# Ledger of designs, part 12: VH-VL binders against C2 domain-containing protein 3 (C2CD3)

Target 1, 169 residues: C2 domain-containing protein 3 (C2CD3), of Homo sapiens (Human) (q4ac94r1171to1339)
Amino acid sequence: SSGLLDVGLRYRRSPRTAEGVLAARTVSISVQIIRACGLQAAAKALAEREPALQFSATVGVNASVTTHLSFLPQGEQRRTHPVACSFCPEFSHHVEFTCNLVTQHCSGEACFLAELLEFAEVIFAVYHENTKSASDIISIESCKEYLLGVVKVPTKELLIKRSGITGWY

## First folded at step 20 (VH-VL)

Design aa2 (from c2 with heavy chain Y57H, light chain Q55E)
Fold by ESMFold2, last read:
Structure aa2 (fold): chain C 169 residues (1-169), chain A 122 residues (1-122), chain B 107 residues (1-107)
Amino acid sequence: as target 1 above (169 residues)
Amino acid sequence: QVQLVQPGAEVKKPGTSVKLSCKASGYTFTNYAMHWVRQAPGQGLEWIGGIYPSGGHTYYNQKFQGRATLTVDKSTSTAYMELSSLRSEDTAVYYCARGGSYRGESRAFDIWGQGTLLTVSS
Amino acid sequence: DIVMTQSPDSLAMSLGERVTLNCKASQSISHYVSWYQQKPGQSPKLLIYDASYLESGVPDRFSGSGSATDFTLTISSVQAEDVADYHCQQYYSYPWTFGQGTKLEIK
C-alpha cells in the first residue's frame, strides 16, 4: 500500500516553565494532520481482497485518520471526520495529547515524560469509510472501515527540536 | 444492558473524606475510560477527572488535584472516586460516566450513572 | 481552560418549531464537541458527538453542526418530551469543560 501523509508535531507553548514555583503537572503535544496523497494505490491493492471497494478504488476514498500517542491509553486516540471521495484529501485537523510529566508504570516505577518521548511514536492510521449515504447513517452495523495504511512518527526529535517536527511521511 | 450503578446519597461533615462507588455492568470494563462529573444544585456540569481501568492512567481537573483520587477494582468492575477535606461547596450530585472509548468511536460520555447526592453539612 | 459559552440561556418554543442552540469555544477545538440533554431530575443523555454525529437511539430531529469555535444543536420539530437543559462539552483539551447550559421549555 502507498501513500504520503503531511503532519506536524509540536509542544503547546503555554505555560512553559522548567524552573520555579509555577510548574505544570502536564505537557500538551499538538498534532496537525494536514493532508494525504497517493491513496489510490492502497485502495486498489485492498480492492483485490475486498470487491466492495472496487468503486471507491476507482473514483476516490472517504479517508479518515486516527492519531494515537504510543504511551497513552488507546482510548486517547483521535479521529478526523472523513473527507469524501478523494485520493488526496485535505484534513487541516488539529488534535492535542495531554501528557503527565510523571507517570507511574505498571511495575510501580515512576516514568518521566522525557524518558517516554525518547522511545515513543505518534501513530497515524488512514482508513476508508465505505458508506456515504443518509440511509447508511441510520444503520449502526453497515458502516465499514478499511485500513489503507499506517504512518509512525518518532517523538524523540521533540526532545531536541523544540520548534517541532513537520513533513511528509 | 450497559449500566453504571451508584449509591443514591451520602451525608458527610466538613473536613472528612468520602469514597464514592460506580459499579459497571453489561460491557467489558477495561475497554472504556471512566469519568467523574459533578453538578451542584442549580448549577452546570463540572468534570473532575477520568481513569483508564486497564492501566490505571488518570487525568484530573486541576481544581481537584490533591483532593480527588480515582481508582478502579477490575475484579468487581467498580470505579471509585475519593474526595478529601470536604467543604460545604462540595455538596453536589456526583456522576460517573463512561467515555474515552478504546475503540476510538466516542470522545463523549455515552453512558451515565444516576448520580450520588453528596451533602456536606454540619 | 477552554470556556464553552452557550446561548441563549433559556428559550420557550411552540410544539413543532425549529430550535437552534449555540455553543462557542474560547479557542479552536476542531470537532471535539458533544451535546447532552438533561431532563429535570435525570442524568445527562448524549445526543451528538464529534460535533455532528447522532448517537444511537436519538431521534433524527436532533442534529449538530459547526467546527473550530462555533457549534449548533438543532431540533427540527420540537416535541413536548424535548423539555430539558442542553449542555455542550469540549473534549479537545484537558480539563474537559461544559457550557453553562440552555433551558428549553414549551409554551
Scores: ipSAE 0.750, ipTM 0.888, lowest interface PAE 1.0, mean pLDDT 85
Fold by ESMFold2 at other seeds, last read:
Formats: sequence, C-alpha cells, structure tokens
Structure aa2 (fold): chain C 169 residues (1-169), chain A 122 residues (1-122), chain B 107 residues (1-107)
Amino acid sequence: as target 1 above (169 residues)
Amino acid sequence: QVQLVQPGAEVKKPGTSVKLSCKASGYTFTNYAMHWVRQAPGQGLEWIGGIYPSGGHTYYNQKFQGRATLTVDKSTSTAYMELSSLRSEDTAVYYCARGGSYRGESRAFDIWGQGTLLTVSS
Amino acid sequence: DIVMTQSPDSLAMSLGERVTLNCKASQSISHYVSWYQQKPGQSPKLLIYDASYLESGVPDRFSGSGSATDFTLTISSVQAEDVADYHCQQYYSYPWTFGQGTKLEIK
C-alpha cells in the first residue's frame, strides 16, 4: 500500500487524411509508465514469505511493470524491461493499446468502445525479477517473478478528459 | 514438440477466394495468438492480421480492405485465413506464425509454419 | 503505419568478422522490436525479441540492442551458416510491420 506508480493515459493522436477520419475502425490508447517509488515496504513484506528476497529488500529490487487493458485479450499485455536495484525506478516506458471501435460480445450484441471504457481499467502489476543478467546480454524468459503490487486505473475519465489522465496511483 | 503445419501450395484464379489452414500442435492452442504473414516472390514480409483463439478477437492490416478473414477451430487446433477477391499480386507464400511467449503476450513470432505458396493466375 | 528501415541492404563479410545490422523506426516504439533470420528457402526464425532478449536455442554470437527508434543486431563472429536475410519487425502498434531486410553473405 505504500508504493506508488506514476502513469499517464490518453488517446493517441493520429495523422489525418481526407478518408482516414471516416474509415477508422480502431483507436489507440497510449499508456505511459513513468516511474515508481516506495517499493521497499512492499519488498520487505514479500521477503517475510520469501527468504531468497532478503538481500533485494535491503539493497533494491529489479522492478518491472506489466500493463493491460481489462477488455482486451491477455496477450495484449505489455511489460517494461526491469530496472535494476532500485526502490524508486524510472521506467519512462510507452505502450499503445489498439482498440476496435465496435466489438461483439459473446452474446452477439455490438458494443461500442465508449461503453467498454465506462467500466474498464488499465491494470499495472509491479514485479521483482530475481535475475542478475536480464538487463544486457543474456536472454531471459522469466519463470520466476514476485508480485510487489497492483494498480488499477479506471478508464471512464477518458470519456470526459480527451486530453488524458496522469498522476500517481 | 511445438509446430504449425500448412498445406504446401494452392492455385486459384483471379476473383475467387481461398481459405488457408494452419494446424497447431504441441502447445495449448488457446494460450497464444495466431498471426498471418505473407511474402511475395523477391519481396519482404507483410503482416496480414492476428487472432486470439480463446475469444476470437482479431486485428487486421487495413491494406487488405477487409478481404482477409481470420477464424479458428478450437476443437482441431486449426487457424484459418480466408482471402477473397484474389488478384495476381496476391501470389505469395502465406505463413502462419505464433505470437507470444510463455507469458502469453502476443509479441514476436516465435514459431512459424513452413508456408503455403498461393499462386493466383488465369 | 510505422515504417521500419533497415541498413545496409546487403553486406558481404569474412568469416569471424563482427557484423552490425541496423533498423530504424519512423517513430518511437520503446523496445517492441524483434529480429528474424530467414535462410534461403526457409521460414523466418526468431533471433531476438524485445530488442535485446535472445530467443532460446539461438547462438550466443547474436545480440540485439537499441530503444526508441534505433536498433541493432550484432553477430560477434560471423559463421558460414549465418548466410541469410535478416528482418526487423515492430509490434508496438498495429499494423505490425517489417523492415525490407538485409542480405548477409560470406565473401
């Protein structure tokens, strides 16, 4: 509860053409994962259950953040590279979620993007990745990571604030 | 063993349609996106679209003007791409490719089929 | 659409030399780039994903780097079996796009 994540959400501005405005079938939502802070408290709490993390909870975690949009398939999830040895990492990471303007529910009813955004969330999960070489040369497919926290940002404000949403969560 | 199996060749006349298949095996079909990529003779790779088998969610390259339709049959772990209103410039090798990692994120294409050569000629 | 521009278009190297292939995106794409090797008559094979992660089973002589708009694939000591076309591809934004390719040969 003591950790915070600085993020921003907004619609992606697209180049205009004479036909492009009326022919568009998708719109993109840009997500910024800027930085986090206060991760030591979460790391210490986790180390109580995971003794292998005691050193990281003292010195710094290798933080990474996943993000996904609640109504998109899980495979559209994106992830930052880890930032080594820090309790206040800077990510400066950008992600783009492409959303269909009209979507079919499982019942066959059409659903407009605005209706989805009314109740949707962008979900951020902050992990510690316990690997010493993930940042440079060696390829890593992590099967071991530890959840430090979850942040959920409702998307309904995008229906009102076309310029976006930003801040700490 | 993970693999994607495609028919070797198809020959079609202009103005007709083709439905290409891609049989997946060796992994949980619904955990990964399936994508279609083509390569015309002597040319580069061109992404056509992708589908998530679990929910049927699709993304398309608009250059195909809605001529491409992606579907799946989960009971046979088979992905399909139908291309309508065929033209001679559609002559190419059509690959299916699995998108993702063990984390299930659709990203790079880690497994490719061997491709189907589609020839469109009169 | 994001344009991926590769350079050089072709390149001939001696065995054991270091090879650097470049890929430039028309806009910032964070690290959402992959590299593929396509040997003559074969399907593409994934080498590098997320700009710098080596795919399992790919020799250690391959590495990737870069972020934002400029990306490189490096072969530290080129081997005869590395004769192929090399493609970069972005998966930051739909539609996903490939570079035009770089042809690598041994002289």
Scores: ipSAE 0.750, ipTM 0.886, lowest interface PAE 0.9, mean pLDDT 85
Fold by ESMFold2, fold request of step 21:
Structure aa2 (fold): chain C 169 residues (1-169), chain A 122 residues (1-122), chain B 107 residues (1-107)
Amino acid sequence: as target 1 above (169 residues)
Amino acid sequence: QVQLVQPGAEVKKPGTSVKLSCKASGYTFTNYAMHWVRQAPGQGLEWIGGIYPSGGHTYYNQKFQGRATLTVDKSTSTAYMELSSLRSEDTAVYYCARGGSYRGESRAFDIWGQGTLLTVSS
Amino acid sequence: DIVMTQSPDSLAMSLGERVTLNCKASQSISHYVSWYQQKPGQSPKLLIYDASYLESGVPDRFSGSGSATDFTLTISSVQAEDVADYHCQQYYSYPWTFGQGTKLEIK
C-alpha cells in the first residue's frame, strides 16, 4: 500500500482548566500531515496542460498541503510550508482544529460534535508551489500554485477509536 | 482602499454593557473573519474573539466568562462586539482586525481599525 | 492557553545596527506565528506571517525565522522609523495569544 498522503487524525480531550466549564465547551481534533509520495504521476499529468511544469514533473515538485475540517469555516484551513524538489516529501506538520461542543447543559440535546463527525471529513489538498523564499520579490506577481491532488479522510472512526486514525490515503 | 472604521471613545460605568462597532470597506466583507483585540493602557494585546461573517461562526476567549458577544450586519459590512457586566479592568483600547480567509489567505491580522478607547470607571 | 514569551523586554540600538527579537512558545506551534509593529499611539501593523513570510508593503530589512517553539524577528539595518513595540502572536490554537512585547528605541 502506498497512497498519496500519510496522515494521522486524533481526538484530543478538552484542556483541563481551573474553571472546568471552559474545557467542556470545545474539543480539538489534532491532524498530522506526515509525508506524501507518488507525486510524479500527478505532476506529469498536470504538465501536459501546463508546460511551465515540465521541469518540475521531471526533477521534483515544491509540495505543500492544505487541510480543512469539512464543517468548519474555510478560513480555518491550515497549510504546510513547501518542501522543495521532491516527489516524496516529508512534512511532519501538526495542526489543531478547535470545534465547539454541544452539551445537554443548555438545550437538552445530545453532543452536536459527535453528529458532525459521523458525516464529516478532513480534506487535504496537495499543491506544487512556484515560490522559493519569503524575501523573493521577483516571484511576488508570478507566484502560482498548482493542485496535484485531493485526499478526503472520513472522521466517523474517531467516534469509536480512541487511538485515532492513521495511514496512507 | 481597505479600511476598518471604529468610534473614538466610550465612557461607561461598571455593571453596564457596551456595544462597539467596526465598519469595513474596500473589500468583500464575507470573505474574511473579523477579530477583536484589546490593549489596556501600557499593556500587551489580548485576543477577545473572532467571527466569520458569512455563516456567523464564532470563537471566544473564555477569559471573558461569556460576557463578550460578536455579531455582524452583512448588509452594512459592520461587525459588533458587545461586552456586558463591565469592570474597571475592562478599560482598554478595543481594536477590530481582519483575519482568516475562506480561500486559505493568511490568518494573521493584516488590517486593523484605529481602536475605540473604552473607559470604565465608577 | 499557549504562552508566548518575548525577549528582551526592551532595547536601545544605534541606527544601522542589526536587531534580533525573540519569541518562545510554551508548546510546539509549527509555523503559526505572526509579528506586528506598533508605533506609539497607533494600531498594530502586520510585518511577518507564518513565521517567515513578509507582508506586502513591509520593507525587506524585516525578516522572520524559526519553527516549533523558537521564533526570531530580525531587522537587518535599523532605521529611525522602526521605533516601536513589537509583538509576536500564535494562531495555532484558540485562544490566540500574543507575547508581552519588546520595545525598540534608538539611542
Scores: ipSAE 0.749, ipTM 0.885, lowest interface PAE 0.9, mean pLDDT 84
Fold by ESMFold2, look of step 20:
Order: C-alpha cells, then structure tokens, then sequence
Structure aa2 (fold): chain C 169 residues (1-169), chain A 122 residues (1-122), chain B 107 residues (1-107)
C-alpha cells in the first residue's frame, strides 16, 4: 500500500555464552530493521498536505526509523541514522531492548514479562528528515521531520515461535 | 538553568547504608531518565542503574542488584540512590546524571551533578 | 557485559595538532556511543552522542565517527583547555559501560 518495512524480532540468546546455565533477571529482545520500500507513495500522499515535501516526494526521502517496545518507557526508544535520498533505503540496523522478567505495575503488584508480551507491540515509525546538523536558529525549518508511516508488530508470537518473527509489514 | 545538585560528602562505616540525594531543577523532572554513576579514586566510571521518574521503571547493573535501590520523589524533583551493606570498596564519587532526550529518546548523559564523595572506613 | 576498550591510555600533543582517540566495543553496538570530557576535579561533560552528533555548546573542533565496533573522537586543532580525561560509553545494551579513559596532555 503506502510502503513496507522489512524487520526481524527474536529473543536474544547470548551467542557469546560459555559452558553452563545462565541465571537471568532480564531478557533481551533483538530487533533488526533491514530495509524499507515503496516510500514514494507515502511521501506523495503526505505532500498533498505538506507542500514542503513536494521535491522529496519526486526525488527521494531521507528516511529514518524509530523503534519502541510498547511496555517500556518512551526513553528506551531507539532510531537509525537517516539514509539519504531513497524510496527503498537499506538500514541494516540492530537495536536491543532489555526487559525485566518481573516488573512492578503502578498499583504495586508484580507483572511477568510473558503477560506483557501477550498484548505488546514493537512500534516502528518511519520519518523523512531534511537536515540534522544545521544550527539551532537559522535552520529550524530544515531540521523538521515528517512522519511517513507507522508499523506495529505484535510480540505475542514470540511466546510461540522459536526462531522469532521476520518479514515485511 | 538545568541543574542537578548533590551533597558534597558522606562518611559511613562498613556494614551500614547510605541514601544519596540528587535535586533536579530547570526542567520537567518526569520527562527524563535519571542515572547513577560512580568513580572510585583514580579509576574509571561505572554505571550503577537508572530510573524513569514517571512510571518508576528501573534498570540495575547486576553488580549492584540487591544492594542499590533507586527511587524518586516527583513532588520535590529529587532522585535517591540507597546503597546497603557498605564496604570500603564503595568509597567513590557518586554522580547523578540525566539521560538526554530528543523526542522522548534517552541517548546519553547530557547533565551531571557535581558528585557526592562517599567515604567508607572503619 | 559489553567491554569498551579505549586507546591510547594517554597522549601528549602540541597545540594545534589533530588528535584521534579510539574506542572499541567487544560486540557490535550500532551507533549507540557517547563521548565525555572530564577535567580534573570536575564531572564528565557530554561531547558526542549517537557516535557522531555534536552536543549543543561543544566547540566544532570536536567530532565523532564510527559504527558497529570501532569509534573515534577527533579534535581537529587541540587547544590548551582540551587537557582532560576522555571517556567513551555504550548505551546499546544494559548494563551501560564506559571505556577506561584516555588522558590528553599538552607537551
């Protein structure tokens, strides 16, 4: 439709583990942001309401992707550096989310990671960025980012699928 | 002016506990993570843990798990780190540091307190 | 735990020279690296975040580069006030870890 994002999610097993059983209080969820495609359609649709995108919608966007795990604090969100002037950017980017096996709800009661994963999502937001290294004052407009699309991937399948979740979304 | 204010020094005996404070001002306290980092004399920096004040979510370095407790008081914009079962090896400067943010993303420690020198000696 | 190894341990430079400090991660950490300057008796000060982005108020003679495992802090023309310890830090995976530091001196 408006674009696709090729991603992978899996529990992180320690590839550097020596002999023995690891006792863990945390689990890592590894997220790979591989590439996107079809961003021109998204950029053109947005340019109908954002005239500043007209040129980028014809020649290429400077795409970046943020990744957030829905039950973690917003500050745990991570993002790629932008890939210049493309409608089919290759990111080849990895992020890792550290999850406590037991967390405390605001009411004070414990919450287990498996319970969170039943209803959680990994949320990807794809942006166009014009200029990121300009000065604070004279380049404010050129530092704007524009949301091209959002992809949400449920984490429920990680409870079932041994090898993780991979594909286009 | 964004600022993190810490007491200058604390002296404790082995086996006791200490609760160090970090008073934040000049920004919205609940929008940023707060971290604790220590530096023993002549040594490098060591991350102890971090807390998100809004929801109270914490991460700990496993080296300090069970001994360190991070809390906040949102009404006074103050972060606390309690360290129990003190040993002489805990003698260090303890910094609080704000996790920097852009559009809600915690990146790096952009503001540091001046540090509290904790001395643990018999 | 991710080990951050800095090199050299110390460095003495003439004023105006180009300085290169290195930081190597024990595994791939994408671009999740920051650099700090720490002058004697002071708290660390953020210079660079996300491997290559300059913190506001930091002189533009400082720059950062690198990705994956190998990271570099560069001072294009070293000044007298740049005498300090420099630390790299990863925030890719908990626990967050620092390098052991590099001491920069002026000859």
Amino acid sequence: as target 1 above (169 residues)
Amino acid sequence: QVQLVQPGAEVKKPGTSVKLSCKASGYTFTNYAMHWVRQAPGQGLEWIGGIYPSGGHTYYNQKFQGRATLTVDKSTSTAYMELSSLRSEDTAVYYCARGGSYRGESRAFDIWGQGTLLTVSS
Amino acid sequence: DIVMTQSPDSLAMSLGERVTLNCKASQSISHYVSWYQQKPGQSPKLLIYDASYLESGVPDRFSGSGSATDFTLTISSVQAEDVADYHCQQYYSYPWTFGQGTKLEIK
Scores: ipSAE 0.717, ipTM 0.870, lowest interface PAE 1.1, mean pLDDT 85

Design aa5 (from c3 with heavy chain S101P)
Fold by ESMFold2, look of step 20:
Structure aa5 (fold): chain C 169 residues (1-169), chain A 122 residues (1-122), chain B 107 residues (1-107)
Amino acid sequence: as target 1 above (169 residues)
Amino acid sequence: QVQLVQPGAEVKKPGTSVKLSCKASGYTFTNYAMHWVRQAPGQGLEWIGGIYPSGGYTYYNQKFQGRATLTVDKSTSTAYMELSSLRSEDTAVYYCARGGPYRGESRAFDIWGQGTLLTVSS
Amino acid sequence: DIVMTQSPDSLAMSLGERVTLNCKASQSISYYVSWYQQKPGQSPKLLIYDASYLESGVPDRFSGSGSATDFTLTISSVQAEDVADYHCQQYYSYPWTFGQGTKLEIK
């Protein structure tokens, strides 16, 4: 991928009360999607297969980012609103994923959150959202989006780095 | 036609339990979260919890965590909410409401049941 | 818990007037806000999601705006059938929470 995404992840463990451990039944992972850059190369590559993208690949894409935590249901996914006409959009977007400390695996076994985080990822997908166009008769009533790239950030480091994870990916 | 069907009313005594049902039809039950929201007479809406039927993943409002239990029966496309240790302040209309996955992300409640009036009185 | 505060608590308008309802969150919630209309004796009906997107089948006189903490629902020209309670809801962070509601009446 020739594009880069600037993100931050922070793991928050819920404070436990004197009433017992089960009173703190969830923890949250805060995710910040700060900005992206270098999206023109990805847009040009897509435009070779998607002629409707040729103009956007020249002037700027309408970028949006989805994010989800790999072990949570897909419906917990979050999305930024698009940032118009840029190859280096600023999102400054904040989301929060709430995770149960103990879950039931599909096999029926209980799983602790720490076990899930060892192998989990926060997954970011960067899209171009094409504006509705009269020239695109096939999808005249729908918003059409094109995947520019995918970034996966392992959550294992959150178990080790209490200050969180930040950087370009 | 997408519908969520609930019983009209229930009357219970304090200290007992109730299990409310919500029958879904007209859509793929396992593709959408199901939420429960209550409204006391003359009051606002209060979220109780939600469940993803496919994997059974649940979220609860911590105010109900020890008393509310959300379950589903995928074979009948029915969601259930059980509330134990009932008190008079639990008197309310209890709605089920469907949440995402319209774009795989929306959690707005786009379809609501007509509600079940639960009355808790001695 | 994130508190959603609606204003005004109630409002009486003439037919055809522009109505603005406000909802303020106790912390930044990006744009994860929905608006519901609830007529007496009925369940809520979704009007607006993600702060500004109009639900299908909702008249285009309804619109939403805002981000971070301040959100509005606007009815450009109020009609008799718009008499209802209006609720905002956040879905940024669990637990999901609703505002206390705004009652709209026609005078």
Scores: ipSAE 0.740, ipTM 0.880, lowest interface PAE 1.0, mean pLDDT 85
Fold by ESMFold2 at other seeds, fold request of step 21:
Structure aa5 (fold): chain C 169 residues (1-169), chain A 122 residues (1-122), chain B 107 residues (1-107)
Amino acid sequence: as target 1 above (169 residues)
Amino acid sequence: QVQLVQPGAEVKKPGTSVKLSCKASGYTFTNYAMHWVRQAPGQGLEWIGGIYPSGGYTYYNQKFQGRATLTVDKSTSTAYMELSSLRSEDTAVYYCARGGPYRGESRAFDIWGQGTLLTVSS
Amino acid sequence: DIVMTQSPDSLAMSLGERVTLNCKASQSISYYVSWYQQKPGQSPKLLIYDASYLESGVPDRFSGSGSATDFTLTISSVQAEDVADYHCQQYYSYPWTFGQGTKLEIK
């Protein structure tokens, strides 16, 4: 089973600065998380192991999506707003990942961004969560979240297609 | 007790360099980004850059690119910011700030040091 | 760079009044906004993150709202201890940028 996630990846347009033309040291990759569908099957499967999900698996999940570029620090991950009570949520969410053109390997060797993009991927994780915006009861503790699925989109096509990558995964 | 400790003041002459320190305690240093923000007297806050201690990955405000260098010493849980070619307009309070108040995201600044007053004057 | 514009520049309020501070971004930044309180001689203190989440230990008279470009910090009943500068900050796109600040005083 799967569910589907509609996403897009592309290079960010370069802004002009008042400091004039200097050699760029970073490139930004824009990630768009558009929508998902088919989440009920994932929710039902998870509810067999997580009784707290029984109600949500029948009426709709509070879906959110995290996204991370595989070679960037985990702290650079981003997430969408949760969409309440849906198995086909619309996110319409845009994020940016800023990447240094040259980085150091753990061995000390320099690595160019193009080398990283050849084998890298953008990772999307879809969660069900009980958000405070949907809660009728004051909670002292943090909300619980449950992983519904993971989508990985290779970045190697960005080396060839400068217009970007888009579609259902 | 999560804490970021900075020296109170530094005085430097124009054209020299300074290396400011920020000692972290009470949390796992390598799990959070460390950022540097300055505030000139009577003015707003200005982000200088940030560093992820685990891998050393850095981001800089282009205004400071080439002058600011962010480093860490993981063995002492200490972050450093070196600013070269000092000018009188670099006179400011320099804060270190930890990012990561929500779901491991290291971008909002949930813990701040008390700041180091850097004075650049002849 | 994303410009964060705060209004008003300064504000004087009576104790117990409702205070509304505004922050406008030069482009859509979703909810990637934080608010800080800074008292004289002190470092900033995080109040609100992700536009609307209250940081632990912050009094519940503080709240945040907004999305896209327009964001608001509200103090439901201002107290004498709330005298400070208030800053908004975006963390949607590098470089991170702050608003110029709003100074809150008691009449």
Scores: ipSAE 0.710, ipTM 0.864, lowest interface PAE 1.0, mean pLDDT 84
Fold by ESMFold2 at other seeds, last read:
Structure aa5 (fold): chain C 169 residues (1-169), chain A 122 residues (1-122), chain B 107 residues (1-107)
Amino acid sequence: as target 1 above (169 residues)
Amino acid sequence: QVQLVQPGAEVKKPGTSVKLSCKASGYTFTNYAMHWVRQAPGQGLEWIGGIYPSGGYTYYNQKFQGRATLTVDKSTSTAYMELSSLRSEDTAVYYCARGGPYRGESRAFDIWGQGTLLTVSS
Amino acid sequence: DIVMTQSPDSLAMSLGERVTLNCKASQSISYYVSWYQQKPGQSPKLLIYDASYLESGVPDRFSGSGSATDFTLTISSVQAEDVADYHCQQYYSYPWTFGQGTKLEIK
């Protein structure tokens, strides 16, 4: 309710034969981070607790988005470059997550990607990246990023939808 | 000081295996991915694979699938790459390289070992 | 697999000249490109990440630009110590791939 994020998720399409598809050990999920809107409310709420955000909450945030697939290592996380001074940034950014079809657990049993996708999420975190200005340089605060919001999109529909999922969240 | 330490050289015969080591120091080993990259004499760089030490999640270049095995020993902060069924074409310098920090920043290789020269000849 | 094609394969420049090295991806890779410098007998050293960000400790005569498929590394005023091979690498999609390299020499 405090801001929205327009995203899309889909399998990466590739040339396939039955032999080629069955021989593949990985599948890629493409994620598009299109745009956000309504970020001013989140920025104002944070500015009440963090005075360094007062200027940005008035004029616009430098938004960036991290994207993480819940069962992949944290290091596979991707981040957009910031879009300066906006409460409705346009990212138009694509990322790709490569997933092993079979994953081993500590107990030794295999876990198939379809089992993981049934309960997994793509997690988007929207940050404000503070830029250095005259006021930021002379303040006691250093350059820092501030979390504006988190969006989680379940992956279960990827198991049944050929074109993936898209929309505002 | 952040560094990756590798043995200088290994000599092996075709058909055998080698297990190359990479000792990390000066940083939290489990916070960064470890990658392996090779360079044949006078040639370019070729990515072999990568491993996340914390969970053991691996990615391999399909060219090496079935021959390369990446492992870690978290207690000694050491990464290993085992390459089996060696051929003379596997003669190269093998580097370990640290992937960027986990917070979704660059995944470029910001720290490299000095490399191990593997020579495969009869 | 994403093919990274570097150009030129080699070049020789006079000291102080501006150098532009090119790297082209076989598909759109956003800005997920890094550039490495490799001096003879040494391991690669990261110069540029995310197409345009300068790694700490790298001289400011180095810069990077580009997005999607076309990327450049620029040395604004080449120095003798810049004699090296230069590699671009994509990290958009596995497997990670490198360009074939560009050898920079001083005339």
Scores: ipSAE 0.713, ipTM 0.869, lowest interface PAE 1.1, mean pLDDT 85
Fold by ESMFold2 at other seeds, last read:
Structure aa5 (fold): chain C 169 residues (1-169), chain A 122 residues (1-122), chain B 107 residues (1-107)
Amino acid sequence: as target 1 above (169 residues)
Amino acid sequence: QVQLVQPGAEVKKPGTSVKLSCKASGYTFTNYAMHWVRQAPGQGLEWIGGIYPSGGYTYYNQKFQGRATLTVDKSTSTAYMELSSLRSEDTAVYYCARGGPYRGESRAFDIWGQGTLLTVSS
Amino acid sequence: DIVMTQSPDSLAMSLGERVTLNCKASQSISYYVSWYQQKPGQSPKLLIYDASYLESGVPDRFSGSGSATDFTLTISSVQAEDVADYHCQQYYSYPWTFGQGTKLEIK
């Protein structure tokens, strides 16, 4: 079966931010990660290379999703907590990305948000996590996680569809 | 050992500017966001802004009305916060804090400097 | 701006008692909440992130819970060294904001 991710993107009215000679006002993009389905095929493929996944590929994965807006720093990435033991997890998760309307790169060039959105994308990465509890892990970076799939949603439609974008991808 | 080192105190007159420093060591400076938080005497914590050293991307609290400017010097692993048009209400301890990693994310503040006491008075 | 409201403002507890500190957000913030301990004359120290994850090196008697708008920090058995101010903070949306703090004392 195929893997799909049900998501929504829309503008959100941002609180006023500090104005400065170097900084522009901001706009927020709200991203909703609703659910996924069809994850068993990806889990089975990973189980062929990783014995630790054999049970999960049969009964369900502990799915989590990272979300990144391609022109923002990687540190602005957000991650859901895992949904246990499912091939069709329900996340019902909201994240918010705050974007400067004008940015200055180290090259000295200014970029407007509309120019960035024309070619940008929201990148969703779906993982299986073997760890059951954060309290069992000394460091989150030491836990085992396995990439199940990647979904990229272009942001250019936000320039046209001001009410937002939603659907399966 | 990861450390953020700040000078202990600064004294300034109203209407002037100050540039506070925060020297990072023990980690890859460009992999983490740097944030600034202040605490007035007997008061709570207030976020000023944050900067990503690798690309220079910044976020500011609007309460500072563009008076705060965040910069970094990657060659010395040092973050700076300049606050202009100082007022007596700006008297506070100013902390730098690292946005801690969670699978590459800048999240809560996992490492804090000792703070610089800025006093703004006649 | 998202307002974080802590309760109580202060609390005095006996050694070994269970303590619950509350933090309420003015809107839904999922689980993007951290808790800090600040001892007199010191900088804040991270205890809990993502509402419920224990930071490395923090004693197991500390735990966090909650989602959406209501969050708690629990100390299962209060020790003398737990005397401090405790702050919650949201990092769901800029500007990032802190609660006003809760002062914990041993009686």
Scores: ipSAE 0.731, ipTM 0.875, lowest interface PAE 0.9, mean pLDDT 84

